# Ledger of designs, part 454: VH-VL binders against q9vpl3

Target 1, 224 residues: q9vpl3
Amino acid sequence: RGKINIQRPKAPHYERARVVAVTQPKYPELPKAKSCFKTRAERTQQQQENPYNEIIAREVRNWLDHSRLVAFFHLSSITADDIFRVRVQLHKQNLHLKSYGSKIIEQAVKNTRYEAIVPLFHSNHCIVFSPDPEKTAALLRIVRRVPQMVLLGGIVEETMLSRNQLVAYAQMPGLHAVQAQLVQTLSQAPGHLIQQLQAHQNSFVQVLDVHAKNQMNEETPKST
Key: E = the ipSAE of ESMFold2; O = the ipSAE of OpenDDE; V2 = 0.75 times the mean of E and O plus 0.25 times the DockQ between their complexes.

## First folded at step 16 (VH-VL)

Design D172 (framework fv_anetumab; at its last look DockQ between E and O 0.35; V2 from the best seeds 0.72)
Fold by OpenDDE, look of step 16:
Structure D172 (fold): chain C 224 residues (1-224), chain A 121 residues (1-121), chain B 111 residues (1-111)
Amino acid sequence: as target 1 above (224 residues)
Amino acid sequence: QVELVQSGAEVKKPGESLKISCKGSGYSFTDYWIGWVRQAPGKGLEWMGIIWPEDSFTRYSPSFQGQVTISADKSISTAYLQWSSLKASDTAMYYCARDYGIYESYYFDYWGQGTLVTVSS
Amino acid sequence: DIALTQPASVSGSPGQSITISCTGTSSDVGGDNYVSWYQQHPGKAPKLMIYEVSNRPSGVSNRFSGSKSGNTASLTISGLQAEDEADYYCSSYRSSSTWVVFGGGTKLTVL
């Protein structure tokens, strides 16, 4: 009775091997874990089929129309947790961070003054809305915590600004402060203008007086 | 007026723990980053790190990562710098400062008076 | 590694104009616009003199000005006064890094 080598079982006869190979339950290949990352195509297709796309587009338009500050960010490999934390911080400042699909944005801004923003939304992006343009500095301080949020530009008081312009805007004294300074400067201007105008008039009168005096002196005949 | 007031000078031995404080006033404490800067005797300024006081988010210089802990208590507008175990090389002046910069601009517009930490055996 | 190089010392006579340089090793032009300058008198906390290359905070004398050319930022002090004798530090943030770097400092002596 040949010792059944349990450690190296003899390969079954060819026919048996074939039957075993055929009868081995083909466990369905575990569906390759569809990377939770929906392909851009899948995301785009899902957005097209969503009956709510129009509703969402309307929402976006509403945000754009009622916001005095809008900032556009590119998201580079940012985690959901990081976004959430930033969102919370922004919310405390009455800054509203939203994310929409590119198609939705396109639909929302089509035939509007905002149509120029569409090229900014070719990748992962988020938008921050605020009714207060004075919060621009606060926004840009908060987003420092997440280098993955890259500022692309924004809209302030219905004016589209580049990245650099938006940063510059945030660095300026508040609109009210600037306006106040302007008013102060303008209020001082009339006084200077009046002084300058008066100085010119006085100078002109002096020149005329000198001219008149010189003419009178020439008309005095030397009574030889 | 914006002011940062730091805790008093500290004399410690190697191996001891230390926590120094920086209290901000005259502004919204939670709306600005607070930074810490080290200056060893006769040496230059060294950026240590910054904290967002609202949620205590911190960022450290690589040189100070794991060496110190920056924290804040927003309820009393105070930032902290702490060591678990001091070294003689930690002897320095430590400054807290308000970071007024935005986005990629980092600069300190207001500074504390400094806290001298002396670690000597 | 972001390193900022400053001259160890600079000297000038009262009334003269002096320039302190701060040279970065980074070729990344984008980070170069965020240079700050600090003045520190002996035993005192640093004071912000210039931010973002050329901006002067309120209360800082117009004798202080900042500029940048290439990878070198410069602090210029015109009409040098005795009170200007101090250590000066440049600082910069690089976009590729998440931390701020100070220069080695420059001791300004007024002769």
Scores: ipSAE 0.865, ipTM 0.942, lowest interface PAE 0.5, mean pLDDT 87
Fold by ESMFold2, look of step 16:
Structure D172 (fold): chain C 224 residues (1-224), chain A 121 residues (1-121), chain B 111 residues (1-111)
Amino acid sequence: as target 1 above (224 residues)
Amino acid sequence: QVELVQSGAEVKKPGESLKISCKGSGYSFTDYWIGWVRQAPGKGLEWMGIIWPEDSFTRYSPSFQGQVTISADKSISTAYLQWSSLKASDTAMYYCARDYGIYESYYFDYWGQGTLVTVSS
Amino acid sequence: DIALTQPASVSGSPGQSITISCTGTSSDVGGDNYVSWYQQHPGKAPKLMIYEVSNRPSGVSNRFSGSKSGNTASLTISGLQAEDEADYYCSSYRSSSTWVVFGGGTKLTVL
């Protein structure tokens, strides 16, 4: 935490060069030199050095670090008034609706276990953050008013959950939950496995990506 | 204990206005959807629409869009169903119910006792 | 709105099992869409018996179970008792139109 600040101010030239190199993802066309134009890597590096983008990326990192609930949505065409009203309703439940550019999301999750979520943000999207994972049901109840917000999945207590797992998680605590013990067991088992085996995180994020694509095609099964 | 208490039976003539009520108690009223369901005499259930009581956002079945008004007063935990001009075909039992579903799930877990509305000349 | 299709009536003797069907389309009952079931005794409000196809709310007997196959949902009542005599309605969210539709209702008679 404080070690990061101390390291950066006195970092040797190699350390500063390493940071810049890490922010330049290798594209398939990076080695192709263009005559009078900047290479793809140089243009990407220049855009990543935009001070505004890094400030916002830091904000996203802070939300991810301090939120015990994060939900990802695809956002279809919606009026500004409808999205504003949803944001207000969510805010009353300590649920914070945010939208960020895909480049900012990529920058924010770089070198974290969440790096594989970046493909979810190739299309229009929004994210809901909250310190209160028990508010997952409230979130999903409010979102019913906006079919334009299509749930992709989420993160609960640092565990990656698919869309169906997040919905099941939201329903575990309730007066109507017959078999609540079984639902809790099913929802927690994938999370415990992910935490114990962290090396398999790519597999779970890939499942989330596949589910998101299927949901966008409106052909995915709905869990019950 | 969750309870939905509806206003009493109404006998009206065609063309009159009417507003019936549904008071929720035993839960956080503004945290759940409230729906209205019609049941004509001897007939089945018809979903009329739903309201989010915190900001009064509504969604109606097309059969009832423009025919009734669903509203709420969150300060007294009460939802309303209102007609500006009743028709004889509005004679039915009207239920309010709490919708407990999340995301794409819709189901009514608690129901009011019903309000019988009779419209006759 | 177009009602989901249920048989008008079903009957059975005490102790038997009975099944009530609810048929819709791929946009309401089929696929991964949810179905709920309600019981209504004469003169009383409906009561939720099954939600999200197969889940029982607390306080509902395990004699009631729900399932679906294709575009048809089923409510099964095992060990029929006299108190089960009532009207039963299925309900589904119609995803193509974003509102809820009920079935026409089934009167269950316990002989």
Scores: ipSAE 0.811, ipTM 0.902, lowest interface PAE 0.8, mean pLDDT 79
ESMFold2 (binder alone), look of step 16: mean pLDDT 91; pTM 0.935

Design D173 (framework fv_anetumab; at its last look DockQ between E and O 0.37; V2 from the best seeds 0.71)
Fold by ESMFold2, look of step 16:
Structure D173 (fold): chain C 224 residues (1-224), chain A 121 residues (1-121), chain B 111 residues (1-111)
Amino acid sequence: as target 1 above (224 residues)
Amino acid sequence: QVELVQSGAEVKKPGESLKISCKGSGYSFTDYWIGWVRQAPGKGLEWMGIIWPEDSYTRYSPSFQGQVTISADKSISTAYLQWSSLKASDTAMYYCARDYGIYESYYFDYWGQGTLVTVSS
Amino acid sequence: DIALTQPASVSGSPGQSITISCTGTSSDVGGDKYVSWYQQHPGKAPKLMIYEVSNRPSGVSNRFSGSKSGNTASLTISGLQAEDEADYYCSSYTDSSTPYVFGGGTKLTVL
């Protein structure tokens, strides 16, 4: 696949709409909806399967497919200027800060091994995508300036990692030829990481360990 | 080979301004935090502040907020520490150092050689 | 009220093991907080000896080790040698606005 953002999806409404609203914002809603003309919110709730949600969910799925690094954060209240400046710093490192509604995330990961991430998005959040897993250290250095972004965990080379595992991964040397094998070894040999990870217990790791019958609503881990 | 080279010793009088420099080489200067640390003669280490050189985002120790200015010129891989009006109590050795920590980890892995600043009448 | 307490001095004979303590609180040394240690010879810049409680940078002798128990971090130097005579500083953080808090320093004398 190509670079992140190479396939920036078009709004689904423009492709399937009975009437195409050109030059309107990405969210083409009329300010005065009538009963025969439903608002965007009403249309979304009335449809059993909303094509707009499906296209946005495909966007998320495409990011997941093209990204060898995905990091999940809780996001506390932050000014638009501060989050913009962080997004710029991340972008310079080929790190792409995104946010999606929890229903769209749920739809995007449905029937995948990543379904376990859905509870992470019950509260305010953001996700960082990148094709470059060697940029994990850069990500974690940049976000030190943003206490509002609290790391929850991530995905590296399609392997789910806890917060502590992702931090440990970031401190390992980058490998160009054997990156996928290294990530699998790291995930399947937690004993090799115990020395590095024992100092940071993460209650959210229990959720990511995927207790199928015990899908607990545990408290959010400690704040940074 | 990571190296931080600081400007030479300075002898100043109270009330004068001063700007000292720290040039990084052997690594990607804009990818790491740079901190400034003060050491008064015969005393311990005090953190003054830290900068992200790519966009000059800074954070100061409460003890030094408003007392100094930390800045950077990324085009020449150089960080700066500046006083608008020196005091005799500013007499100290000043170190720049690269922070290599990630997430909730903070430590300085490489240090400059130090710049001695002497402020006396 | 943030302070990291180190003994003012410690001494030992060549070949002995010595330990330098760094005591703080649950908000700076305890819990999940990281501690680092720096060595400083007279007239020289500090040198990182231990980071993240117990990790040793490349080029630092395996005679240096770090540990933490409760609110106290420890630097242990085994097989004490004359070149180990220096000042040693611990460092930790309290929150993201004060990411570096140094101890007062410990002068190590090799007898």
Scores: ipSAE 0.775, ipTM 0.891, lowest interface PAE 0.9, mean pLDDT 78
Fold by OpenDDE, look of step 16:
Structure D173 (fold): chain C 224 residues (1-224), chain A 121 residues (1-121), chain B 111 residues (1-111)
Amino acid sequence: as target 1 above (224 residues)
Amino acid sequence: QVELVQSGAEVKKPGESLKISCKGSGYSFTDYWIGWVRQAPGKGLEWMGIIWPEDSYTRYSPSFQGQVTISADKSISTAYLQWSSLKASDTAMYYCARDYGIYESYYFDYWGQGTLVTVSS
Amino acid sequence: DIALTQPASVSGSPGQSITISCTGTSSDVGGDKYVSWYQQHPGKAPKLMIYEVSNRPSGVSNRFSGSKSGNTASLTISGLQAEDEADYYCSSYTDSSTPYVFGGGTKLTVL
């Protein structure tokens, strides 16, 4: 009676192996947590079948037209939970995080001044809208929570900004503060301009006076 | 004026628990990250972690992960740093600081006065 | 691990200009713009002196300036004064997991 090697059990006969393989409870693969973000393929398919694409496109256009701050983000392997948490935080700041399909965006911005943003939406993306451009800094502080949100660029006061420009904008003192500083600087400028103008006039008068004096000295006949 | 006020100096024994506080004032407490920085005696600055006070989202330095707990109570504009079991090596000055940076710019513009923690047997 | 290297000490006479260097182990240290400098007097909390390589916060003397070349950031103090005697720390962004890295610090002595 051959010692059953318990350490290296002989592979069961092919038929038994097949039965065991078939009878092994296929534990339902835990549904891979379908990232709440539909794959590009799923999104594209849904968009093709949705008679409401025009309605959604109109909504997107409305958001673009009424927002003074628009920020575009790429989403890299972000979880639905993370998106939700960030959305909540953004919402508390009157920042509205939305996600749309690329086709919808394309349709929404077609023949508009926003058409240049279409290339930004080739992958998973989200858009943050705000009526307040002063919230740019707040936005960029909040998104630190989610490194998977990569800033691509934005629109501020109808001006398209690159990533770096948007960051720079957020770092600037508030528009009102900048305007105030500008006004202060401009208000100081007239005094300097007047001084410069007066200096030039005075210099001109001095040169003329010297010239007149020199002419008078040349006209004095050497009375021999 | 922006101010961070920390709790007073602590003298503890090894194995004891400790929670120190940092109260912010003069700004919207929930709109800025708060960080903790350790400085051992005669040593340099070490970043420990940061917290978003609005929802208490926290990020730790790998060196301090699991060693300390950072928390916040937004109702009283206070951040906390706590130990479950202190070690002699935890003897240091601890600073809280406000992060004013945005996106990838990380810097502390206002600092607390520091809390000295002495752990001696 | 990204580390920032500072000289242990620097010294200068009153009125002189001194420079403290902060060198990263990688070219990516701090990117192009994300270096900060802190001043710390004995027994006091650190104070922000420079942020984003070259920007001065309000209230910081114009004697302090920051620059960066390659993987080395520099803090320059012009017109050195006795009050400038302190420890100086550079800090840099590295990655999202470790957004803060401090240098070892530099003790500045005013002779």
Scores: ipSAE 0.872, ipTM 0.946, lowest interface PAE 0.5, mean pLDDT 87
ESMFold2 (binder alone), look of step 16: mean pLDDT 90; pTM 0.935

Design D174 (framework fv_anetumab; at its last look DockQ between E and O 0.40; V2 from the best seeds 0.72)
Fold by OpenDDE, look of step 16:
Structure D174 (fold): chain C 224 residues (1-224), chain A 121 residues (1-121), chain B 111 residues (1-111)
Amino acid sequence: as target 1 above (224 residues)
Amino acid sequence: QVELVQSGAEVKKPGESLKISCKGSGYSFTDYWIGWVRQAPGKGLEWMGIIWPEDSYTRYSPSFQGQVTISADKSISTAYLQWSSLKASDTAMYYCARDYGIYESYYFDYWGQGTLVTVSS
Amino acid sequence: DIALTQPASVSGSPGQSITISCTGTSSNVGGDNYVSWYQQHPGKAPKLMIYEVSKRPSGVSNRFSGSKSGNTASLTISGLQAEDEADYYCSSYTDSSTPYVFGGGTKLTVL
């Protein structure tokens, strides 16, 4: 009776192996958390079949036209849960995170001033809209939570900004603060100008006085 | 004025639990990251972690992951740092600080006064 | 692991200009513009002196300036005063997982 090598069990007979392979409970592969973001292929297919593409495109245009802040993000392997969480946080700040297909974006911006943004949407992307450009800093603080959201650029007050420009914009004191500073600076300028003008006048008078004194000294005849 | 006020000094024994606090005032507490920084006696600054107070999202330094817990109560504008079991090596000054940076710019503009934690047998 | 190296100590006389260096181990392009400097007096909390390489917070003296060349950031203190005697720490962004890295600190002595 051959010692059953418990350490290296002989591979079961081919038929048994097949039965075992078939009868092994196929634990349903935990549905790979389908990223709530449809693959580019899925999005493209859906867009082709959707008679409402025009409606969605119009919606996108409306968002673009009514937003003073628009930020474009690339999404790199982000989970649906992460997107949801960040969306909630953004929403609390009146920042609206939306995702659209590339074709829809293209259709939406065709023959508009926004046409230049089309190249940004070749991959998975999302857009954040806000009526308040002052929320740019808040946006960029919140998105720290999701490193998979990569800033591509944005539109602020109808001006297209690169990534770096948008960051720089967010770092600036608010428009009102800048305006206030400008007003303060301008309000101080007249005082300085007046001082400078007076200084020049005083200097001129001093020079004239010295000149007059020198002329008087030359006219005093040496009384021999 | 922005201010971070930390809880008072703590003297503990090894194995004891501890929770220290950092209360923010003078700004919107939920709109800025709060970080914790450790400084051992005579040593440099060490980043421990950060928290987003609005939803308590937390990120830890690899060196402190699992060693401490950072939490926040937004209702009272307070962040916390806690240990389940203190070690002698945890003896240090602990600072909370507000991160004012955006996107990839990370810096602390306001700091708490620090909490000295002494763990001695 | 990105490490920031600072000199252990620097010294200067009142009125002089001194420079503290902070050298990174990697040229991570993304972190190149995100260096901050902190001043810490004995028994006090750190104070932000410079952020984003060269920007000064409100209330910080114009005697403090920051620069960067290559992988080395520098804090320059002009017109050195007795009150400047402190420990100085540089910090830098590295990556999203470790967004804060501190240098070892530099003790500045005013002679």
Scores: ipSAE 0.867, ipTM 0.943, lowest interface PAE 0.5, mean pLDDT 87
Fold by ESMFold2, look of step 16:
Structure D174 (fold): chain C 224 residues (1-224), chain A 121 residues (1-121), chain B 111 residues (1-111)
Amino acid sequence: as target 1 above (224 residues)
Amino acid sequence: QVELVQSGAEVKKPGESLKISCKGSGYSFTDYWIGWVRQAPGKGLEWMGIIWPEDSYTRYSPSFQGQVTISADKSISTAYLQWSSLKASDTAMYYCARDYGIYESYYFDYWGQGTLVTVSS
Amino acid sequence: DIALTQPASVSGSPGQSITISCTGTSSNVGGDNYVSWYQQHPGKAPKLMIYEVSKRPSGVSNRFSGSKSGNTASLTISGLQAEDEADYYCSSYTDSSTPYVFGGGTKLTVL
């Protein structure tokens, strides 16, 4: 039905479910439908087609377009207070911690070179965006206090980097010209090599998810 | 030039309180972890704890949890190690050190000169 | 009871190569965990000699090298010199609550 159930405006981290309260429905008339009564499928379709998802997808695209550093993490169970404290420390370094649902990420990167990142978001996750690639070392020092954030890899100057490559990038000298030259050299890769890296990312994420679950098996309920 | 300068040697009696300091200079003090390490006379090194000076987030070694307090004053680039009641077994050299590691790497690249604490009876 | 085992002492003659061992478990020295090594002369603060198993900081002689096999890390000093006489400590990560564990130390004597 057409009532909006958002009590307060907040930036959502996930797009999985909303509570809809239906009090006194009036059945709408649909000229091409055989029934004067909207089906549940049509109301669900209207909700799925809500422009709210596109607004959030545009936000993600804006972050990707204006961020020279993007880091992807698997996120294990963590208290809201602990993640908030880390977000504050990251923000002080111009590092912006965000989370989005996998459907929003898929919509945001559709028809772009970044479509390969979508599988990273099928489990609990977070992303760090920054316009400052020289802040990669600061990011990785701060994250040490949060073992629940497991680095998967990232994007630096529009080049996809594995976990080990991102850590190696962070350890280079802080001279901006040296960093820019090195990232430019790394982006010079054959097209089939890029596809091979994307395939290896999926395999690597799968191994990390198994490892993270094993490390937290005492505190994480099984979902099956 | 990265430098960690610690407060001078202390001679104390059991039961007294003490706060020793470690002042960092030549780098951005709030961007790095600071650790404290104990060395009893003629013995090896023992990690006591670490602090993130920007917000004073601390983590203690299980062996020292509840026995000392680690703190920092970021406005003067100084970390502290503090006892509320000293014991004779606290007689040791105490070092502060900067951790330069990222992600899963942990090591101390610069060390203070040490502060000798002697607890006489 | 997390401890790294080092020999109490080692000795060598000038010009020789010596190796100091640091033995732990699969949960600290073993696997992909990093090991660092520190040199300490009498009355001085420790000095970082090796980090991340085998890397040398700037200003550390290339006579110092590090390696790891199984649950044992090794510091090797080639071309032994009198100035190398000191105590040497290994350190390893274990878990997020205990990111630094030190070995008991090894006194190196140059004969």
Scores: ipSAE 0.797, ipTM 0.903, lowest interface PAE 0.9, mean pLDDT 80
ESMFold2 (binder alone), look of step 16: mean pLDDT 90; pTM 0.926

